# Designs tried in a protein design chat: VH-VL binders against CheF taxis protein family member MJ1615. Part 20

Target 1, 255 residues: CheF taxis protein family member MJ1615, of Methanocaldococcus jannaschii (q59010)
Amino acid sequence: MIDKSSEIARFSGKGILITPKTLEKPLLKWEKLEIILYKDKIVFEFVDKTIEVGVEDIEDVGAELPKKVIDIAKSTLEDITYHSSIIIKSKEFGNVMVGFAPETSIYGKAPIDNFLRKLFYILLNKKEVKILYNAGENSENTKWENGFLTFIKKRIKDGLVTKIEYRLVVEILDNEDSKIYDIFSNIKDVEIEEKDVDGEIEPVLKILQVKDGKDIISYLYTKDKKVRLFILRYMVILLDYKYIGILRYLQETVE
Below, E stands for the ipSAE of ESMFold2; O stands for the ipSAE of OpenDDE; V2 stands for 0.75 times the mean of E and O plus 0.25 times the DockQ between their complexes.

## First folded at step 6 (VH-VL; framework fv_acimtamig)

Design e1 (from d5 with heavy chain Y100W, light chain E49Y; at its last look DockQ between E and O 0.85; V2 from the best seeds 0.70)
Fold by ESMFold2, look of step 6:
Structure e1 (fold): chain C 255 residues (1-255), chain A 123 residues (1-123), chain B 106 residues (1-106)
Amino acid sequence: as target 1 above (255 residues)
Amino acid sequence: QVQLVQSGAEVKKPGESLKVSCKASGYTFTSYYMHWVRQAPGQGLEWMGIINPSGGKTYYAQKFQGRVTMTRDTSTSTVYMELSSLRSEDTAVYYCARGWTEYSYDLYYFDYWGQGTLVTVSS
Amino acid sequence: SYVLTQPSSVSVAPGQTATISCGGHNIGTKSVHWYQQRPGQSPVLVIYYDSERPSGIPERFSGSNSGNTATLTISGTQAMDEADYYCQVWDSYTYVFGGGTKLTVL
């Protein structure tokens, strides 16, 4: 049961359309923006223009905004402390960046994160992966397990109320009962390494966790390099793994 | 044992200002939003605005923009709401209410309320 | 500005099930919270995040949210449930209440 017309999430705030051409214009400015997410598409409603692309044409999330765009925001918006971006593939203009920021910073990054959590669900859920879980440094000739990314719901009691959290995990269904690998918690290091995957040398994520005082080294392969990028962005943006391994170079302020 | 204790009832004349206090106890004051909500006699609840006690940042409902000011004193764990240029339609019970600050869960609700402060505006 | 619509009143006999609706455009994509206000008292949170009960709220209180309608349900309604009930959402940086529903237990 799939309803392409059903709105999944919405971000309201200020936005700016960034291309090489718009960056040259003297009247480049932030304006009212609605971003509307559907299962199969994303819509950007500016004041006088609407841009719609399929979710398969999303190229990046959270890439750093150009300095000129930030400087314009500092002069024209009340506060640009919290902001993000989405890069989409336009048939007419190539890659186009949409910068966006909340109307007010009073809620911190929550308005952005609440929207991006729904977006990352669409981008990552049920994506096929291969994994070597807890394989250690000596993982040569170890057989890869086939699985997929999924989100599990966790209920966390905090005082008199329950919080609902969704955690990204890897699920294995190959030839037996489902098995869950929670490789995105307690991460101490993330690197990209080349490994043999089914006869081909491929880039894979090497993830170091510390669990009960022990190092756990796992390797995660995705055939689609955009899925790998979205995993890295998810870890930086929503899991706050900003200062470890290769993730240091994916922060919005990396120079 | 979260408690929000508000200042007592007030009687005001049109054109004056009101200032209601809300003293918080039983939790870390700067870790949660504080809101003001009012209720005119026989009417429903109306959100007025929010303050983050950690930095003092505020955001007001458009209806009250320009007339409302929210402040806090972290040393006494107290939030203040001031409404200026009072009119008879500002007669209401004014509530402070605690809100979550967690960004991850769409948890934009009020979990604890003060006892309310009746403010009567009459000539 | 976002609008929430509630019936002004609902009447039920003791022991019966009361349902209170809260209508809003695409409200099913929002988290809906419910408050009970007994006469002369402050509001009390009875349901949050569509269907979760805070500690101390009886199990006879439940909630649901889909499409354009959220619903508060009180099963086995008792005289002490007679109160005003408000739904609430967050939309575009603001907190929005419904107009309130007076529940009468006859």
Scores: ipSAE 0.608, ipTM 0.826, lowest interface PAE 2.0, mean pLDDT 88
Fold by OpenDDE, look of step 6:
Structure e1 (fold): chain C 255 residues (1-255), chain A 123 residues (1-123), chain B 106 residues (1-106)
Amino acid sequence: as target 1 above (255 residues)
Amino acid sequence: QVQLVQSGAEVKKPGESLKVSCKASGYTFTSYYMHWVRQAPGQGLEWMGIINPSGGKTYYAQKFQGRVTMTRDTSTSTVYMELSSLRSEDTAVYYCARGWTEYSYDLYYFDYWGQGTLVTVSS
Amino acid sequence: SYVLTQPSSVSVAPGQTATISCGGHNIGTKSVHWYQQRPGQSPVLVIYYDSERPSGIPERFSGSNSGNTATLTISGTQAMDEADYYCQVWDSYTYVFGGGTKLTVL
């Protein structure tokens, strides 16, 4: 078990603090930034200031940066090909967006993705969910199963070395044997749909997968809207899923 | 089998430039990063820089900024490292080393190394 | 700059276990890799990602990483294991090597 005070991950690069007020400042600039992730908090260390918030105060991950901010980056940074953002609620600064980018694009998105992978682990691991697995569109006989999100470790041999991949899955509770649903692989489509969940109509994720040449539809419910958002962000960012339906939802959520 | 074969030993004078080549074989050349690492006699390993698979981007250690140039030729599967304004302290064995880095993984290591090229800088 | 600290030398009798440490601030949060370099030869990757062994590396080689110390362990040390060993990490878009440890098999 990781001590709450132990560093889990770190991102080093350039960053910018974005608020409505800072956007109006003529001296808005990208500066050196260290993002340090702990189990319970995230720390943004700028040159002249430090922002610390709990993980529960993270509101969004991977939201698009304002055009103005990107333009500033293009004029002041050597390379701004890859960037991301974290939106937080800070007691001191209010609701703010932290944009961040690698020092160089030499590694592509890897520095960002590697950090975000750890962040999503903190945000999503062990979150409670309900799932209708392989329910089809008209299956009235499928019941919601209680489970939780978990990351499984997959080892893949590649020449002399072994790649280690962490994959998000749903683990079912109350089973004698561990039952895992891999609903985040081979995704064809993701939509939001209203369904009856324990007697209440709730928005759920409809996930269409292709397995062995067959379409599989599953539904995933979580009570926490932020968790739902983070799941979608995870799919877009780390699984490189770019479908119009999910992107539209993300855009609406951020607005 | 992956092989990295470097050019032969060189003797240089202070102020001159060195250019070492590293010919790669046994794998998809355009899929891997290449690094240069040097080692002074009796000393440890020192990272110099990296060139991406396409050869379009490089990143050098601060110590070598302005003096080092890394290039690669896809047609010959060869990577080059040039170091200018040589000093006596540049006397070292220079290694090319294949790097393994994927966007989805946190792996920053060197899995294959060239045989090394000794460059001696002396008056 | 990030610094890795290794002992300059370690001695072990044949068949005994050799332990080489690599110290670094919160190194446990980084991926540590280890290289073996025999006299007059190029470095060889022996451990990557803290504890993984490349194909062809004997099982007697193992690695761990926690807190401020990474450790390379060689069980049943053999004469052929006599070499310099370097730990390495990635930090701030640079590759950092330890100073190296000379392992002598007595």
Scores: ipSAE 0.695, ipTM 0.856, lowest interface PAE 0.9, mean pLDDT 91
ESMFold2 (binder alone), look of step 6: mean pLDDT 92; pTM 0.942

Design e2 (at its last look DockQ between E and O 0.01; V2 from the best seeds 0.00; counts 0 for: pae O 9.3 > 2, placed apart)
Fold by OpenDDE, look of step 6:
Structure e2 (fold): chain C 255 residues (1-255), chain A 121 residues (1-121), chain B 106 residues (1-106)
Amino acid sequence: as target 1 above (255 residues)
Amino acid sequence: QVQLVQSGAEVKKPGESLKVSCKASGYTFTSYYMHWVRQAPGQGLEWMGIINPSGGKTYYAQKFQGRVTMTRDTSTSTVYMELSSLRSEDTAVYYCATGDYYEVLGYMDVWGQGTLVTVSS
Amino acid sequence: SYVLTQPSSVSVAPGQTATISCGGHNIGTKSVHWYQQRPGQSPVLVIYEDSERPSGIPERFSGSNSGNTATLTISGTQAMDEADYYCQVWDSYTYVFGGGTKLTVL
């Protein structure tokens, strides 16, 4: 178990605090920012202020920055080619967005992705879900299986170097039946669909995969809307699924 | 370490049934799926099916659907494979093998010694 | 049904490198496993998950998988390596074996 006091990840770069109030102010600027992730909290250290919130107070990850913020960066010649955001519920400020970017864009998106990978681990690991795996569109006879989200290690070759990649999967909560469903690979499309889950109609993720030239449809349910959102954000940000139905969903959610 | 010990060789006639046993030792029996794979003389490996740790779920190769039955006895740490309506082409060495049911993994790590079943008139 | 294609036979001189291919449509997106079967013996897992070696398997055994071809490589081939080799994948709740390759050490 990770000590609550132990730092899990850190992002060093520049950031901007976005609130309705700050958006109305003429002097928004990008400033030095340290984001420190712990097991139970996340800390944003700006030059003149520190914001600390619980992990449970994270509301969104990877939402698009307001155009005004981007324009400000351009006007001040800030290099924010690669950037992301975290929306948090702050006691002091309410719902606020923290935009952040590497100090320079020379390293690409990697610094952001590396930090967010750890963040998503904290947000998604061991979250309970229900799954209909390979159920097809009209399979009313498939029963929901109880499981949880987990990250597995996969070795990947990057040139001459072997790297370990963590991939999100669904593990079935049955000690006598150890199954892992890889429903986050080879994704063709993702949609939200209403389905019967244990007698109640609930919104679920419909995930279309292509495996060996065959379409596989799986459904994933979670009670927590934020977890659902984080799963989708994970797909877009870390799995680079940019041309699927979830983009429309995410855009609608942020608007 | 995990060991699989299978029942002895059998001679059968066409139309009869075979039942091969596979006893596991050296590990938690209920933690592993069990595969059955056969190999006809001079031929390659052919997957027959898999049974889950609890014995409640089985997946059979389409070729054997309706003729094969896999069962599991947790009290004796034994898995059984029964094949009915035997034909001469069912002459083969039958293997049990342990495995995990993961889409990403899907391998068989420990194999039994094999059971030769000869089907002849 | 998913099909794996292997050469029927491969021959190598002692000390040379043997390469056995396993072809399959988009096999690079699958996890490939390899088994060694010596005459009169049960199969033995020698490579799993494309390139991982089980405990007890010599380092001269290696695997790769990309595109439409998985490859088992045996460096410094020895007489004891003479055997049949099978590739295997999982596909749609079915386990599929290749036809096997007979490796002869000359």
Scores: ipSAE 0.012, ipTM 0.497, lowest interface PAE 9.3, mean pLDDT 87
Fold by ESMFold2, look of step 6:
Structure e2 (fold): chain C 255 residues (1-255), chain A 121 residues (1-121), chain B 106 residues (1-106)
Amino acid sequence: as target 1 above (255 residues)
Amino acid sequence: QVQLVQSGAEVKKPGESLKVSCKASGYTFTSYYMHWVRQAPGQGLEWMGIINPSGGKTYYAQKFQGRVTMTRDTSTSTVYMELSSLRSEDTAVYYCATGDYYEVLGYMDVWGQGTLVTVSS
Amino acid sequence: SYVLTQPSSVSVAPGQTATISCGGHNIGTKSVHWYQQRPGQSPVLVIYEDSERPSGIPERFSGSNSGNTATLTISGTQAMDEADYYCQVWDSYTYVFGGGTKLTVL
């Protein structure tokens, strides 16, 4: 159990605060940034400014940085090869993007991924969902199961070392036994479709998996559209499901 | 059998430079990061820096920034650590140690036998 | 400048359980690794990722990490376990060792 009063994760590196106003400034630059994650809030500590918002005010993770911001990093001789972003809702300024990058690229994307794993845990863990697992294309008479998102520990033996990974799954609880649906493995395609969910037409994720040569089609409903976005970002960023179905459009932002 | 074999002991005078080699065998050299760690007599372990043999990127502990240089030669599977402007307090056993390719966990797995470097007048 | 604090020494009778602490601010949010260094030898990794044992490390070695303290535990301590033990974390872009703990088996 994580207490809301204690630090869960921290990213140390370089950052930049991006708004339409800051993009016009000739002195826009990357500076030292600490990002500190708590159970209920996230804090961005710049050199002379601290921004704190509740986790409910996080709007997106991993949206592409504007070209000008990338160019500024290159002209200051920073290594911008690995970077990410967090969009937050500010009452004063509307949506604000915080770009961030590690101090060095020697470790590749690992410093970013280590922080984002903890962030996605906060954003996705215990979120309620409804699922039609392995329902196929013609699922109209199949009943939705109520469940929630959770993370399970997987031990993966890679050569001589056991690697520990935490993987997102869907859990269904009943009187006697819980069921685990490993819906985020072996994904071949992802689409958003409208479906009848307990009497209401709602957007849902259609997930095509391939297991042992067989196609498995499942549908996942989330009431909160931000949770749906975070699931898609999780697939792209941490599971490396790039350029598959609708995830193709999460690689680039249309201005 | 993974092995790290370091160059032999050295005696140096203050103001000189040292260069220690670490030859790797039994694994794919460019797939694993390499650390350098030193241990002064009767003291604990002190991390000096890290090199990615794939491409040669480095990161140094602040204490050694400006004095340490780490390089590698992929044709001989060898990493080098050079420390300049030596002082008596640089007397230590110098170790190389493997990390992992992605450096996800940040542990040091296989260690060399150590190289004693003595800096004295 | 993250700091790890270890006791200078720990003494235990043969067959008893030894515990070696590693203190650090919010260390429970970090992955902690442990090394054994026998006299005149190079360090050997004995625990990684708080509690995982590399191949060849006896089951009597275990680890835990929560809050501000990580702990290495050696059950059924034997004379051959007499060594210096170091904890280590990856903090930001650098690697930090504790000061080391000498385990004596009496």
Scores: ipSAE 0.474, ipTM 0.785, lowest interface PAE 2.9, mean pLDDT 87
ESMFold2 (binder alone), look of step 6: mean pLDDT 93; pTM 0.952

Design e3 (at its last look DockQ between E and O 0.01; V2 from the best seeds 0.00; counts 0 for: pae O 5.6 > 2, placed apart)
Fold by ESMFold2, look of step 6:
Structure e3 (fold): chain C 255 residues (1-255), chain A 122 residues (1-122), chain B 106 residues (1-106)
Amino acid sequence: as target 1 above (255 residues)
Amino acid sequence: QVQLVQSGAEVKKPGESLKVSCKASGYTFTSYYMHWVRQAPGQGLEWMGIINPSGGKTYYAQKFQGRVTMTRDTSTSTVYMELSSLRSEDTAVYYCARGYEYSYDLYYFDYWGQGTLVTVSS
Amino acid sequence: SYVLTQPSSVSVAPGQTATISCGGHNIGTKSVHWYQQRPGQSPVLVIYEDSERPSGIPERFSGSNSGNTATLTISGTQAMDEADYYCQVWDSYTYVFGGGTKLTVL
């Protein structure tokens, strides 16, 4: 029997393949695109071309589209207000950017965000981290805890209705009584700082939260630079932590 | 109290157009999507399209593209649905139904109008 | 286009538990909503986001969604629950209904 992979998520809309060479072509255009996410791969189906890469070859999410690409969209699409991008590693070209936009803007950014939530789940779930939770500025005597990124279900009240949303947290499985650190809520500032992580000086995320008027400073280490980038993108894109600390430099809307 | 009140039943001839109104009350009209859903006698529910009353932007089910037009009047809190080139198969109860704006994964209808029966003679 | 499959009918005795299925490819990755329609009446939302009840819907209505099947469950079924029930999802910018299930309480 042929083993058939299960589709996890799908984005349908308009897309554009962006490389230095395609930016020079006279017929650069947005066209129909399907993006299909599987557990281990992502597929981009253009009209006459299909690009498939493993999820490990995703390099970035939500990077800014070149101005020329936006200008083409304004002249050829209904509305480009809501858009995003995925950068993948191509064997032929190195990094290749796929720009995409919804078929209609009537739903706002929801179609993009619905797809990206599932993508960030694939990119971040079960990734190993080390954390100093609520360690403050004088954290030298605080021991790093080993954990992993996971998502917890949250019920978000909006008037008389409840929305179900999965939120990123850090889980520590220590002594079978697992700890959950919700370090991505109530963020006031995010910076990158050098710290000693088990004998090596490494870049870490310094996260300032404010709870009940009190500052909580935590440090989050990831070995993989891409995981650190995806955490930052997740905070900007899906948690709307814009204009704070280093996140102000990751805004998806610049010229 | 949210209320959606539709115009009365209509009898039409093949080739004519129908236009149904839906007057909203009890909430901020421009803060919620409005949908049209129809139901042929003895059959299930069929989504026709959506309008955002804030700007009037619309999106139609492919089956009705080219025949349906949805509009709104914010001064009267009323949406309209017009279906052209009617056939006997368009005989149905037409419902307006309220949806949400700016909400992720809230793609459902929480309040429905009373329905408008439109009969297209055979 | 995305397809939702429901049984045409379900029968239960008063006071028993009714279950109504809604099948769809990877429906467990979607938010499923349920509507009740009594004869000659407009649909009424009874479950949204798989398992949440709107204000005024009795606790005996519950829902679940995993894999390829979503389920509406009515415990302690009453005569007033006799109606048509529709599941619904959003897919690819459109709203998709199941074909409906007639619940008979006898």
Scores: ipSAE 0.564, ipTM 0.805, lowest interface PAE 2.3, mean pLDDT 88
Fold by OpenDDE, look of step 6:
Structure e3 (fold): chain C 255 residues (1-255), chain A 122 residues (1-122), chain B 106 residues (1-106)
Amino acid sequence: as target 1 above (255 residues)
Amino acid sequence: QVQLVQSGAEVKKPGESLKVSCKASGYTFTSYYMHWVRQAPGQGLEWMGIINPSGGKTYYAQKFQGRVTMTRDTSTSTVYMELSSLRSEDTAVYYCARGYEYSYDLYYFDYWGQGTLVTVSS
Amino acid sequence: SYVLTQPSSVSVAPGQTATISCGGHNIGTKSVHWYQQRPGQSPVLVIYEDSERPSGIPERFSGSNSGNTATLTISGTQAMDEADYYCQVWDSYTYVFGGGTKLTVL
């Protein structure tokens, strides 16, 4: 059990606070930033200010930075080849975006990904969901099952070394045998579709996977729109599914 | 716990038919496909066919088409496999195996019966 | 017909790592499953979908699949691991098994 007061993850690099007001500042620049993640809160430590918000106040992860912010970086010769963002609802500042990047791009995207892995763990772990697994057109016996999102250990090969990676899956509740659905691997496409969930028409994630040359269609429902968004962000950012339909959805959502 | 209990060993003559039963328990019988796999003495595993949860649809390996019939009884949670026109080469241990669907109409076999030895000899 | 090729036998000393290969054309594009069969017993699923372990299977069992070869790896091999091992795939509406590999623990 992680103590609420214990640091879970830290990102050290540079960042920029993006608000309508800050965007109007002529001397807006990237500055030193420490992002500290706890179980219940996230802290952004800038040089002259600190922003602390609850995890529940995180509104988005990985949204695109405004062009102006990128242009500023280019004009000041800031190395932000790899960057990400966190949108938060702050009592003091309202909805703000924090852009962040490693101190240098020489380390690649790894510093960002490593931090975001922990962040998504906090955001998604044990969230309740409903799932229709392998719901093909002729699946007469497919019913909604209650489950929750969980991270499991997966062995991955990195060269000659086997590493353990945590992967998001759906675990079914109230089953004598732990049933796990890996619906976040081999993804071909993801869409949002309206579907009947317990008598109500709700937007659900339609996930198309490919296995052995055959399509597997699964539907995933969550009551929390933010959780749905975070799932999609997880897919794009950490699973690198940049070719799937959710990019269109995310673009539309941000606009 | 999932259990598949098969009928006992049989001795048959060439030209006769065999019928093996597989009683399932410990899970929802009507939710899973059942497969039959056989193994000749000292040989490998050979897939024979599949039957759907309702028992209304079957698919057999080409080698056994015309000779094999798979049925199931939901009231007794039992699956049957009948093989006719027996030959000496049909001597084998016959297994029922539950199919777990990991893709549309694709299965691996997560639970197996204890096997039924059928000996075909003149 | 699709063919899976396994070595007939593999020998390993206790505590050492055993590796069993399963060869097939573009097998990396297929899901490979592995079964253990001890003498006089029924097959038991030990790996499914290339690298996943069923509940109750020891962590020393692992699997990989790429290119034309799937591999079952048993680290820290124990006497109880002595058995026949079969790989299995689906192809052209048929389920295909490898010829099996006899693992002997010396």
Scores: ipSAE 0.028, ipTM 0.531, lowest interface PAE 5.6, mean pLDDT 89
ESMFold2 (binder alone), look of step 6: mean pLDDT 94; pTM 0.959

